VH-VL binders against Chlorate reductase assembly chaperone protein (clrD). Designs and how they scored, part 18

Target 1, 193 residues: Chlorate reductase assembly chaperone protein (clrD), of Ideonella dechloratans (p60001)
Amino acid sequence: MNTLIDNPKAMASGYLAMAQMFSYPDADAWRRLTENGLVDPALGRETLEAEYLGLFEMGGGTSTMSLYEGQNRPERGRDGILQELLRFYEFFDVHLNQDEREYPDHLVTELEFLAWLCLQEHAALRDGRDAEPFQNAARDFLVRHLAAWLPDFRQRLEATETTYAQYGPTLGELVETHRSRLGDQPQKSREMQ
Short names: E, the ipSAE of ESMFold2; O, the ipSAE of OpenDDE; V2, 0.75 times the mean of E and O plus 0.25 times the DockQ between their complexes.

## First folded at step 18 (VH-VL; framework fv_belrestotug)

Design b155 (from b142 with heavy chain S101Q; at its last read DockQ between E and O 0.69; V2 from the best seeds 0.79)
Fold by ESMFold2, fold request of step 22:
Structure b155 (fold): chain C 193 residues (1-193), chain A 120 residues (1-120), chain B 108 residues (1-108)
Amino acid sequence: as target 1 above (193 residues)
Amino acid sequence: QVQLVQSGAEVKKPGASVKVSCKASGYTFTSYYMHWVRQAPGQGLEWMGIINPYGGTTTYAQKFQGRVTLTRDTSTSTVYMELSSLRSEDTAVYYCARGSQKYSYAFDIWGQGTTVTVSS
Amino acid sequence: EIVLTQSPGTLSLSPGERATLSCRASQSVSSNYLAWYQQKPGQAPRLLIYGASSRATGIPDRFSGSGSGTDFTLTISRLEPEDFAVYYCQQYGSSPLTFGGGTKVEIK
């Protein structure tokens, strides 16, 4: 994705697209998925909804998994993860959307925050302002959170026989492209403390 | 060369099953949804269902629910359509067709068609 | 399901004339995902128009699509000999996908 490497606005679009894909597909969400070309409309909302519920709902069936970072990192403890995430969001005065993703560690919430950081970076660069705070926050957020749990999440997701499986590699490429771009810029390791 | 090549014509008796193959070439098989459409002699087009070859997810038109099964083999880039409990009204040309995000999932590539004749 | 009604059933015209084909949906087509296909005898259908008005790659500019909601039109501005065929509209915005009954464009 060469335009994502050099274009934080396009990268924000990628994060938002994946946030849409992994949101619960109610009627409005389904319409936006099909309008944005993320799913063939012929598949039908009920087919995707059944996969969403079977894959991400807590239950006794095989292939269930969690969209929450804390549940994907049991060795870390969820309360500590939530506290760190809230520090990122509060530092930037970001208000979380609480409709279907009320907890800070939901995959969609983390993707939307990264999209917001990319949009702020874009605006700062366009306006001749300092983009470094947004770049440093994105770098640190990826290392401490999304990039830390995404590989294991992807491995389980990509092993499923669902529509969602195909977006595991897309998430990975998006994060890799973002980290590659950020790795070429200086940062202060204690900025977020 | 991007193409979909279907298996040859079939003649069946009522009550039998038929399995038609559709082999994709010239593109990444798992990146595109595959649809099946049939056309009875002298009639229009009728959508039967869709498969996402990446994970195998399917959706069928209600008319065919319970009789049609779509499967795929990613190692051979092939989709299969099996229609069971055949009746004379199932006599038709059966097409596979590719849905592409480039065209908002309109069908940009079609197989050549497979004639299935059901008669006693 | 969305029923598509095409009219006329048959359109008899001469080369060089304008052809206007109609497709009416029983309810609004989601996202204006309406396609037009051309089919000649013994051949598979060929995509002409997608998204109601966008021309597929390689389709001559004499083919144009228009309309939204429930009423859609395919126009062939100047018929060429190779344009005499059957034309189908299709809604692909919601499951199940449906096709119109076809309009045969024949040489007079």
Scores: ipSAE 0.777, ipTM 0.915, lowest interface PAE 0.8, mean pLDDT 90
Fold by OpenDDE, fold request of step 22:
Order: structure tokens, then sequence, then C-alpha cells
Structure b155 (fold): chain C 193 residues (1-193), chain A 120 residues (1-120), chain B 108 residues (1-108)
């Protein structure tokens, strides 16, 4: 993947690509992945699907990983994480699709939310509106959620050497670039108690 | 300069195995898929299989399933193709080729080829 | 698997002439995943066209690709002496990847 450009629109695209990558690779998802150049079609959907299931859905394997923040941060408590995430989403009137069984702490959900924030930021900047609310939210969200569990997740992911492993660095770089752009320190005013 | 350099020619007996190496240089090794393609004398190109950038994922053509093994060593930027239970029909030039996302994963860089001769 | 049939098998032309090579697929191939390669004797193939109609970096303008669905064409507008070679089409959108049988462009 080309070096992610340090602007909100490009970052949004990056987050959406990652969201797509870490979604279950059904026929439609596979088509999108290949069309967007995220996976070599020669690998085959069945191969990727098997890896997805083996890594993320089957608890019995040597390389089982969870795509849920709450499961990656047992010390924080999943319930608390979920509540906080829901507060983030609700603050912006972002509603999870119940029909699609979207979980607040799923990696894809978090990535899509970050993409959304970036797009809102971009739109605000373009229109001369205040972008600070979106920037602050993204900053806080990264520090309190995705950036908190990503380092360990990435390390484990990359060690699998699977098709998903190559996107560990990509996701890490994206998040770090975003954090760098926004600043690493959460603003005190939105410390969600 | 971006290049793929393959190991030298091999002569094998039927039933034996051959392992061909492909060393990459001049680019980020772990960013590209690698393919293997063979070409029998006077014949066309035949795709054998693919290995992912990190080396943990492979897909093989059905024809070679069970006989071919692709591996990757990131520390040496080398990909390997091992073909077992060799037959006379396996006599061919074997190529490694880089699948490039830039070209929608068409093969933009090729090794020079390795001639494998299987004869009794 | 997708079978690619190239025609003609051999094309005899003179320098300066136009070459038209055909590649037909047994089933529809996405235009994003059709490539053309040139191979000279004793050499590895070289990528010419990707995505049915896009030239790879460094490929001269005289090479062009067209087509969609099941019918694809490689055109060499004016043959240069160095263009006499074997040309292969490839689909790389579905596993297994497959190549055409090749068209030999030879000097008349």
Amino acid sequence: as target 1 above (193 residues)
Amino acid sequence: QVQLVQSGAEVKKPGASVKVSCKASGYTFTSYYMHWVRQAPGQGLEWMGIINPYGGTTTYAQKFQGRVTLTRDTSTSTVYMELSSLRSEDTAVYYCARGSQKYSYAFDIWGQGTTVTVSS
Amino acid sequence: EIVLTQSPGTLSLSPGERATLSCRASQSVSSNYLAWYQQKPGQAPRLLIYGASSRATGIPDRFSGSGSGTDFTLTISRLEPEDFAVYYCQQYGSSPLTFGGGTKVEIK
C-alpha cells in the first residue's frame, strides 16, 4: 500500500480499506477486496476465508486472535469498553446496524467510525466549518480505544505470516500517522468518565 | 535495481525432488506476492502457485497440489519452490515472478528462469 | 479454469506493419485482470499490458491492449525488429491463473 497521505480524506480511505480487509470474506467482500487491490486474486477466496475463520473465529487454534477490543483488553473490562464506545457513537448519532450484528468493539466497527470521523473532519475543513469536534473525538478514540490495543494485536497478527499479517504494519502506520497529526494527548475536556 | 535471481540448472531422476530458489533485491520483499510459472520446452506458460508476502499462505494449481511446496525466507529475501515426485513431464524452465499491486498483481518482474531436467 | 485461446498461432509480418493478436477466454474475464506478455528466445516473459488496456512502465506506445468480456486484442501499431517474439495473454483475476497458448510474431 502506498504511503498513507497525511490528510483526513486519505486517512478515511485507509481506514475503510482496513475495515474491508478485516471483514468476513464472503463472495461480495472478496470481490471488493480484489477489485481494490488488497489481495491477489490468485490466492482464492477459500484460502482467505479459511485463514479468517482459523485466526478470528475458531478458538481452538494455536493462532487464535480476537477482532474485538473487549477481548483484547480483559484488564479494562469489556462492559466498560462497550459502554464507552457506545457513548462515542451516540454522541455523533452513529447507529450500529442491528441486522448486521455489528458489535461496538469489533475492529471493523472502530475502523469505520474512525473513517467516518475523518470524512467529517475533511468536510468541515473543506466547508470552512469547525473541524475540532471531529479531531478531538478521533484523538480521544484512538488513545482510549484502537491505539490502546492495536500494538499487541499487530504483533500477534504479524507473527501469523498469513495474508492478514501484511496489513499489521499498514494499520499501525495509519493509526500512528493519525495520532501524530492530531497530537497524542487527549484533551481533558472529553475525558469520558 | 529490482531483480529476481534464481538458482542454477538442475538435473534430476524420476521420483526425486528439486528445490529452486529465487532471491529478490531492490525492493521491499514483504510487500509483494510471488508466483511460480513453468515452461516446458517449446510450450507455453503454466502457473504453478502463489505465496503471500509474509510466507504463511500459499495456493497451488490443482495439477501440482500435493507435489509443490512454496516457502519464503524474509531474512534472506528468498522464495523457494520445491517440486517432488518428479516426472519426465516436469522438464521445464521454472520462473519466479513478482505479482505487483501496481499492475493489479500482474507479473512485472521475472527471474531469469531455472532449467530443471528430469531424465532416467 | 478459464481457458485462453490465442490466434493466430503464428503471425508473419514485416517491420513497419501492424500486428493484431487475439485472445479469447472460455468465460468472461474482468478487464482488470487481463495481461499481455512478450517473450523472446532464451528470456523470461516481459509484462506489456495489464488490466486489458494499460501499458506497463517503460513499454513503448506502439503496444496497445483492448477488449472486454471474452475477447481481447493486443495491437502493435508498427512492428520494430525487436518486436518479433512470442506473445502470451494471461488472466489473473481468478485461481488458477491461466495463460494463452501464445502467438509467435515472426519476420516475413
Scores: ipSAE 0.901, ipTM 0.962, lowest interface PAE 0.5, mean pLDDT 94
ESMFold2, look of step 18: ipSAE 0.744; ipTM 0.901
ESMFold2 (binder alone), look of step 18: mean pLDDT 94; pTM 0.960
OpenDDE, look of step 18: ipSAE 0.846; ipTM 0.941
ESMFold2, fold request of step 22: ipSAE 0.760, 0.752; ipTM 0.910, 0.906
ESMFold2 (binder alone), fold request of step 22: mean pLDDT 94, 94, 94; pTM 0.955, 0.954, 0.956
OpenDDE, fold request of step 22: ipSAE 0.895, 0.894; ipTM 0.961, 0.959
ESMFold2, last read: ipSAE 0.768, 0.720, 0.750; ipTM 0.913, 0.903, 0.905
ESMFold2 (binder alone), last read: mean pLDDT 94, 94, 94; pTM 0.955, 0.957, 0.953
OpenDDE, last read: ipSAE 0.894, 0.893, 0.892; ipTM 0.960, 0.959, 0.959

## First folded at step 19 (VH-VL; framework fv_belrestotug)

Design b160 (from b130 with heavy chain G55S; at its last look DockQ between E and O 0.88; V2 from the best seeds 0.77)
Fold by ESMFold2, look of step 19:
Structure b160 (fold): chain C 193 residues (1-193), chain A 120 residues (1-120), chain B 108 residues (1-108)
Amino acid sequence: as target 1 above (193 residues)
Amino acid sequence: QVQLVQSGAEVKKPGASVKVSCKASGYTFTSYYMHWVRQAPGQGLEWMGIINPYSGSTTYAQKFQGRVTLTRDTSTSTVYMELSSLRSEDTAVYYCARGSSKYSYAFDIWGQGTTVTVSS
Amino acid sequence: EIVLTQSPGTLSLSPGERATLSCRASQSVSSNYLAWYQQKPGQAPRLLIYGASSRATGIPDRFSGSGSGTDFTLTISRLEPEDFAVYYCQQYGSSPLTFGGGTKVEIK
């Protein structure tokens, strides 16, 4: 991915692309992946689906890795993580999983929330409104959640021979670029208005 | 300087196997999908399969399923196509071709082709 | 699998003339991922058009592609001597990938 610094719309596109990539590849998801250039259509949906199931679900009894933050951070306890994530989503009155499809700590859910925050930042900047609440939320969410568990997740992912492994570096670059763009952290000065 | 260089011509007997190499240079080997296409003498083009050199993931055309194997060696930037149980109708020129997301995975770079002749 | 039917099989023209090549798919090509390749004797194919209508880098603007769904056209507005070759269409929107049978453009 060639990421443009200081462009929240481009950041949102990157997060949404990765959310699409790590979603279960049913027919509609597969169509979106190929239309967005994330996977060569010649690979076929069935090949990618077999990789997804073998990697993220217990297909043959061998150990897999988890797409859920809570399962990647057992020392923190998943219920606490879920409560924290729900507070983020409720603060912005956001219901990312209207179908109750994924738990709040699923990688896709966290990526979609970051994408939503980036889109809100973009809209606020375009309209001359205050973007700081969205920037502060993204900074805090990254530190407390996605960036906290992504390094260990990436290490395990990149050791696999799957299509998903090649997007481990992409996830890392996306998060690192986003944190760098948010590098000023005048959190306390914003609180004190 | 981007190129795909294939191994030389092969003559085989029916029932044998052939392994054709395709060495990539001038670009990051693992960032692009590789396809194999063959062309029988005087005939059109026939897609055989795809490999992702990063992951090793493959998909083959049904006609070749069970007879073709695509592999790669990332240390030499090389993809291999092995076709087993050869028949006279497998006589063809075999091409490797790179798929690039820049062109929505149309084939932007082709190897020079490897002639495989199967005869008794 | 999607069958691609090219017509005509052979197109006999002189340099400077306009060539119109047809490719018809048995069903809609996903995302209009339809490519055109040129192949000269003893050479590998060369990508001309991708996505039905976009020229690949370095392809002269006398080559243009059009069409959608099931009906696609390659047009060479003014044939040059180097354009006499075989042209193949390819759908690459779904597995398995398939090619048309080719149209040979030859000197009349």
Scores: ipSAE 0.674, ipTM 0.884, lowest interface PAE 1.5, mean pLDDT 89
Fold by OpenDDE, look of step 19:
Structure b160 (fold): chain C 193 residues (1-193), chain A 120 residues (1-120), chain B 108 residues (1-108)
Amino acid sequence: as target 1 above (193 residues)
Amino acid sequence: QVQLVQSGAEVKKPGASVKVSCKASGYTFTSYYMHWVRQAPGQGLEWMGIINPYSGSTTYAQKFQGRVTLTRDTSTSTVYMELSSLRSEDTAVYYCARGSSKYSYAFDIWGQGTTVTVSS
Amino acid sequence: EIVLTQSPGTLSLSPGERATLSCRASQSVSSNYLAWYQQKPGQAPRLLIYGASSRATGIPDRFSGSGSGTDFTLTISRLEPEDFAVYYCQQYGSSPLTFGGGTKVEIK
């Protein structure tokens, strides 16, 4: 994990892996999960799917967890969260796939966005370009969004005895490592105001 | 040392149940899937099912669906395989085996096996 | 389920000879999730090859795996006395996991 701290590309891979993990386990997602070694193929997609549905989509189950930031931060208001997230995405010309029913505040969307930022950072550094805009954006995004609701989400997730729960610590560590690398002080980009 | 230690041999009558234990040591128990495989005398290997020791999530081979139950005790790092409604055909050596992500979830560590004999 | 057919059923060879074992799948094995195990009498299987062609830790170089899709091969370049055993192929990319029927390598 220490090698991840200084490597935006490795960080991106971590985010993408987590994004895959928390995606609905359809056939494609399942393939990705197993190919990336996140889940034993022998467990079967159906088993994981049942866990997913029970945990994240079925309101009547033992656990009513939501993968959406807005639902995890009722005090902040979902509409405000959505608007702010959209501003982040739009600033970088990142568009959500409407066909895939992606919501701006879905955990997977946020993870993919962070992965994207890390990849942009890596590319900038590689090419000798200014990486600061991507670093700043990632810092701000983590503080304002993912890192704000993840601790509570993680706590609740890890209280569940599910296949997903075991990845709580990994996700938490990934985010904290990224935060540490970027520093704790959000630099308000004047352009996003 | 990484090892899986299974419970001792069992002799059962038809219709009875057997519960075999597999104790893990030398590694993080909840970080590896556990599989059960059996081998009838002079026969090949047959996969029975998988358990995630962390979650307790299981998947069974269809052949054993309804008769096999895999459970785990995280406090003792032990996985259990219970097979009910035993038949003579269930006479076999039963193995627990660790699925390792290092080897793409191939079985890198095996228990020593537990002989289960079903006889009238 | 994916059926794995191993051939030959028995292979009689002398020490120092080359052994070639075949494993054929009824359908393509995803991502080459194919393993080879060695089993000696009275012992649990031992992992030799994973991912069709990768040697597990501690496995001698004389063991090699190859193949893709539906056809896989385990090769023992020079048989040692300790290599006489039963060898199983396994697919672990699709549930249910399945094993081949095994190939017995015996001394001629």
Scores: ipSAE 0.783, ipTM 0.893, lowest interface PAE 0.6, mean pLDDT 93
ESMFold2 (binder alone), look of step 19: mean pLDDT 94; pTM 0.956

Design b161 (from b130 with heavy chain G55K; at its last look DockQ between E and O 0.03; V2 from the best seeds 0.00; counts 0 for: pae E 2.7 > 2, placed apart)
Fold by OpenDDE, look of step 19:
Structure b161 (fold): chain C 193 residues (1-193), chain A 120 residues (1-120), chain B 108 residues (1-108)
Amino acid sequence: as target 1 above (193 residues)
Amino acid sequence: QVQLVQSGAEVKKPGASVKVSCKASGYTFTSYYMHWVRQAPGQGLEWMGIINPYKGSTTYAQKFQGRVTLTRDTSTSTVYMELSSLRSEDTAVYYCARGSSKYSYAFDIWGQGTTVTVSS
Amino acid sequence: EIVLTQSPGTLSLSPGERATLSCRASQSVSSNYLAWYQQKPGQAPRLLIYGASSRATGIPDRFSGSGSGTDFTLTISRLEPEDFAVYYCQQYGSSPLTFGGGTKVEIK
C-alpha cells in the first residue's frame, strides 16, 4: 500500500475504491472498477456478479457472508448498531441516499462515511481550519464500528475462492493505516496544549 | 485533563431568567454532544436537553420546551443553558455532561454543577 | 417516554457484601442503551457502566452490568467503603433521555 495513504486525501481515495469494490457490480460499477484498475476486464462482469451474489446475497447451504455490520455482530444487536451509526452521521448532517436503499450499517455506507470524514479533514487542513472534529470522529467510528467487525469479516472473506478474497488484505491495511495515523487516544486541542 | 467547569451559584426571583455556562477543556469541544441535567434537592436526575457544539443544533425535553435555550461559543469552548420564567420548582443543581461516542453516547464527563436557587 | 424504575430505594449492606441493584424499564430499551452512574454526596455523577454491560475506563471490575429488554441489573460483587453512594440507571437510546429514581446503598 502506497505510503501516500497516510495523507487524508489519499486515504479517502482508498476508502472510495473499496466502497466501489464491495458495491453490487452492475454495468456502471463494473465500468468504474475496470477503469480504476481494481478488476481485470478479462474477468467479465458476469463472473464477478455471480461471485457477489453467491457470497453476499445467496442464503443457500454455502457459508454466506453479510455486508452489514449488524449481522456480523449479533452480540451487539443490530438495532443498537444502527442507532449509533445514525448518530454519527447526524452529528455531521450526513444523510443516506434513500433512493438507493442504503442501510446505515452496510459496509459500503461505512466506507463512504470514512471517506467523507477524510475529505473533510483534508479540506480543514488545507484551509487552516480545525481538523480534529473529523479526526476524532473517524477514530471513534473505526473503534466502535468498522474496525470492530472487519477482522472477522476479512478472515472469512479471504477463505473464499473468489475475486473478492484478494481485497481483504487491502481493506484491512487501509483501516489499520488510518487507525495508526489517528492514534488510539483523542488528541487534545492545539489551543489547550 | 478533560474537564467541564461551570459558572457559580445563582439566586433568582420567580419569573426571572438564569444563564449557566459550561466551559470545556482538555478535548476537542466540537467533537462531542453536550447535555444538561438537573437535580432538585434530595431528588433524582432529570434530562433537560442536548446541543451539538459542531452544528449548534438542539433538542429539548418536552417539559422545558419554550423555556430552555442551549447555545454554544466555539471560540471559548463554552455551552450555555438559559432557563426563563423561573419557578420555585426550578431550584436545583444544574449539570452539563458530555455525551461520548466512545461510550455509545453515555455521559462520561460531568461539570461540577451549578446551584440555582429560586426564592421570593 | 421510557420510565425507569429502580429497586430497592435503599439498600443497607456491610462492606464486603454483594449488592444487587435493579432497573426496570416501562418498555424495551433499544440495543441496551442503558448506563449506570454513581453519585456521592455533593458530587456530580460518575459513569460506571455503558451499553448495559460495559465498564467505563477506570471502573473497578467489582462493578458489573447485565440485562436486556426491560430488566437490567448492576452488581457490586464486594462492597468497598467508597462504594456507598446513590446509583442511577439511564436510558439513552430514545428521546427523551430518562433516569431511574436511584438506589441508595448505605452502610448497615
Scores: ipSAE 0.343, ipTM 0.789, lowest interface PAE 1.8, mean pLDDT 91
Fold by ESMFold2, look of step 19:
Structure b161 (fold): chain C 193 residues (1-193), chain A 120 residues (1-120), chain B 108 residues (1-108)
Amino acid sequence: as target 1 above (193 residues)
Amino acid sequence: QVQLVQSGAEVKKPGASVKVSCKASGYTFTSYYMHWVRQAPGQGLEWMGIINPYKGSTTYAQKFQGRVTLTRDTSTSTVYMELSSLRSEDTAVYYCARGSSKYSYAFDIWGQGTTVTVSS
Amino acid sequence: EIVLTQSPGTLSLSPGERATLSCRASQSVSSNYLAWYQQKPGQAPRLLIYGASSRATGIPDRFSGSGSGTDFTLTISRLEPEDFAVYYCQQYGSSPLTFGGGTKVEIK
């Protein structure tokens, strides 16, 4: 609430859990979901897989949702979004997995990048190093990307009759908690003061 | 105060349907999965299916697929189990049970049971 | 479908004795998600153990679970009068969920 908890490691765990939740539920992913308590094993992988494919991969159906920022922000243009995201990832030397072939604007990719930034912030604070570059990057990334498209994505997700709907509020809480902890600063760095 | 209260005993004829209710109280109904389990007289326990009451996702045991339907009413915090085309071997006590991530979805709270008797 | 076989079918013991109940799965139980329940006549089952070895809240320390993979054990270190009941194991790591046939612990 009004008390900010300095806990970037917990933020990273939350982002990684949601990245697992919104990944395609193959056998390994399913095992991790049930081990992390995100779904009841009795639901069955086949049920979750059917929901995933129906929501995110059915191109010709109504209520199709996209896991890609660019497709959730048609007014911005996806190519510009991709170039901005690539500049974030390149600045920190974060490499896309060769085997994944995921676009930079996939929800899972954005969540994993935020988790990585939180882990770097944690390590810097623990070691007495400067955490501000990671904090500033997270703030800017949220404002320009994830937080910009999440509200509309959540509204559509929460309207579905799927297991995924219940994680719309979880995504929102993660982002709001993270932004609250970081504060709202101009794009320029504090280190330039 | 956390409890699951089921509807009363039912006597049905073969071929009929039965609908058993399970009303939750003392906790946030939509945050917990609900399972149904039955127990024939003198027999062990048999899992029938699961419902996520948040948005109604269900999975049924293959044995009951096509005959069982789980539904919920979030305004009354109630799950319903309907079993159709009843046979004498469907005579059993039917339980609802809550799965909680606190116990890795083991069943931590059970309803009191509803006896369904199928006879001509 | 994972078949759970409990043994023995019946244990006849006196208060104060140790009870050892076995549950064997036909294949490895995913994530060792195996639970033990106690059921007394006319009552719903009560959760004792989850995750093969973790006690549910409020369960006395005399109940312990052990095992992994396909072989699981419930131990009651010193039987109390209220422990005479039927005990069921359950795998809940994969759909469909399945229960063992039960072990009745009865007073000698």
Scores: ipSAE 0.461, ipTM 0.802, lowest interface PAE 2.7, mean pLDDT 88
ESMFold2 (binder alone), look of step 19: mean pLDDT 94; pTM 0.958

Design b162 (from b130 with light chain G93S; at its last look DockQ between E and O 0.80; V2 from the best seeds 0.73)
Fold by ESMFold2, look of step 19:
Structure b162 (fold): chain C 193 residues (1-193), chain A 120 residues (1-120), chain B 108 residues (1-108)
Amino acid sequence: as target 1 above (193 residues)
Amino acid sequence: QVQLVQSGAEVKKPGASVKVSCKASGYTFTSYYMHWVRQAPGQGLEWMGIINPYGGSTTYAQKFQGRVTLTRDTSTSTVYMELSSLRSEDTAVYYCARGSSKYSYAFDIWGQGTTVTVSS
Amino acid sequence: EIVLTQSPGTLSLSPGERATLSCRASQSVSSNYLAWYQQKPGQAPRLLIYGASSRATGIPDRFSGSGSGTDFTLTISRLEPEDFAVYYCQQYSSSPLTFGGGTKVEIK
């Protein structure tokens, strides 16, 4: 029940947890996963690492899955998707971490951006500032990007015999809860003049 | 009522295999990891391995690598433990146990145990 | 692999007495993922304590756990007749999971 709490701070925590889950499980990432209750420690880091590599980084094999939106939406063309995503990130002065060198359409990047928007919404509401720009951006980003490719991604993920399969429903519930809270129409601004 | 119900006692000859079932009820089967633990007569507890019934991921203790196989059937909410190339030292009670995130994956529910006797 | 050493092997006490059981790990148990189980003859183990010090649901408050790192203790403040059993510690912080050898608490 607590993972489905519909408020901006809880939403940010959910998105960050999923970003951690779908990141490469090095030793530090593994410790955070087990400390946060995302994976049973008895499974072992080596098992999860093998699953990560087999699902997401085996380039020539059958049943390869992609963590990149553009590769999950071949009809849209990846360059257009990348340019649109960069507009979102640059509008808010959110920059890619060059040391990590993830493309803008990586699942983790999209989840972290949504988490950032939720944290900004939380801070604005707490401080009595206007949260609407962050809410509108999250609504539009979900419709145009994460929510647009998540259903197909989930279907393939949930069919795998991996630890990652169980987080398909978690991603779906997170996105559905967030969209429900935001609605299909932006809140009307008061006139300022 | 949350419970794990295991299959009945088995008597086997050395070199044979045994397959023990563990049927879960009263909770969402695929939301919890399942572990297997054995206990030889008069001895302590020994962890054998883990399966995630969602997706079927497994990890085995090195001692049992190559001899133990964990599988599940989500339609019957059942996990199976198969141990091959049995020896007399494999005589034990075999338990399934649920790992719950509520307890940071400590084992909150145990099956009743299945006695496997290996003798010639 | 983390080896757990329990002491004493046997603890002979009377009802009403305080029992103190020790569990020592060969290396630090991450996040204090240390559990205690009670087992009676012919029965499956029962979870008492998780996270070194938290009682599982339905466990009487006479059971308490303490310790961190490599040194852990189970305390039964006043032994009741039903508490005479074998007690196991378990680390569940890293694979492979391991149990201690057990401490038998018996009537003196």
Scores: ipSAE 0.645, ipTM 0.874, lowest interface PAE 1.7, mean pLDDT 89
Fold by OpenDDE, look of step 19:
Structure b162 (fold): chain C 193 residues (1-193), chain A 120 residues (1-120), chain B 108 residues (1-108)
Amino acid sequence: as target 1 above (193 residues)
Amino acid sequence: QVQLVQSGAEVKKPGASVKVSCKASGYTFTSYYMHWVRQAPGQGLEWMGIINPYGGSTTYAQKFQGRVTLTRDTSTSTVYMELSSLRSEDTAVYYCARGSSKYSYAFDIWGQGTTVTVSS
Amino acid sequence: EIVLTQSPGTLSLSPGERATLSCRASQSVSSNYLAWYQQKPGQAPRLLIYGASSRATGIPDRFSGSGSGTDFTLTISRLEPEDFAVYYCQQYSSSPLTFGGGTKVEIK
């Protein structure tokens, strides 16, 4: 964990791993999961798929969990969340793949975005460029979005008797480590642009 | 020391059930998958199923579906394998084995085995 | 399921000789998910090789694994007396996991 704190690249890898974990486990996703050692191949894609569908897509299942921030923060309003997320993405010229049915507030999208920011940070640092914009963005994004709804999401996830439950702590620790590295105070400057 | 300790030998009648335990120690129980493998006398190894001790997710070999149940007790770091409707063909040594991500989920630690004898 | 066929069934050799064991899969297996185990009488199997060619911790360098696709090989460069045992290959790339039938390495 300590090696992750000071290495944006490692952080990015963590986010990408989590993004893969919470992606629908189709054949490609499954391959990635197993290749990255996240899941024992012997468990089988079908088992994980059933768990995924039961948890995240089937409204009548044992768990009514949503992978969308907007659905996890009804008090904030999904539309407002979506607009804000889109502003974040647009600011960095990050575009969602419409063909892949990506939603701005999907957990995977948010994780991938954070991974992207970390990679940009790493590149900037490597090249001697200013990394602060990416760090600031990550800080703000975590506070305003992922870190805001993740604690409750994690709690519910960890209460499930699924393979996904074990990744609650992992994701929580990853986010917390990132927050700690960046600091907790959002920079007010982005609201004025 | 990392080890898996299994319950003692069992003798059962056809149609009965057997429940074998596998207690893990020396490592984080919920961080490793647990597999069950059996070996009939003089025969090879046969995979029965897998359990994720964290959430309890299981997958069974088709051959054993409906007859095998894997469970875990996280408080005691123990995995259980229950096999029902026992047949003479189920006579075997049953092993629990840890799947380790360090070895791409190959089985790096094995229990000592539990002999289950099914006889009329 | 993936069927693993090991050959030969029995290999009779003397200490100091080279042993070559074959494991053939009915379909392609990712090299990352092929393992070899050693089993001695009355004992549980012991992991030797994982990922087709990587030695597990504590495994002597006389053991080596190779191969890809459908053909895999375990080689014992110089047999030691303690190496006479049954060897199993295993694929763990897909469910159900499967083992080969085993190769018995016995003393000539």
Scores: ipSAE 0.768, ipTM 0.895, lowest interface PAE 0.6, mean pLDDT 93
ESMFold2 (binder alone), look of step 19: mean pLDDT 94; pTM 0.957

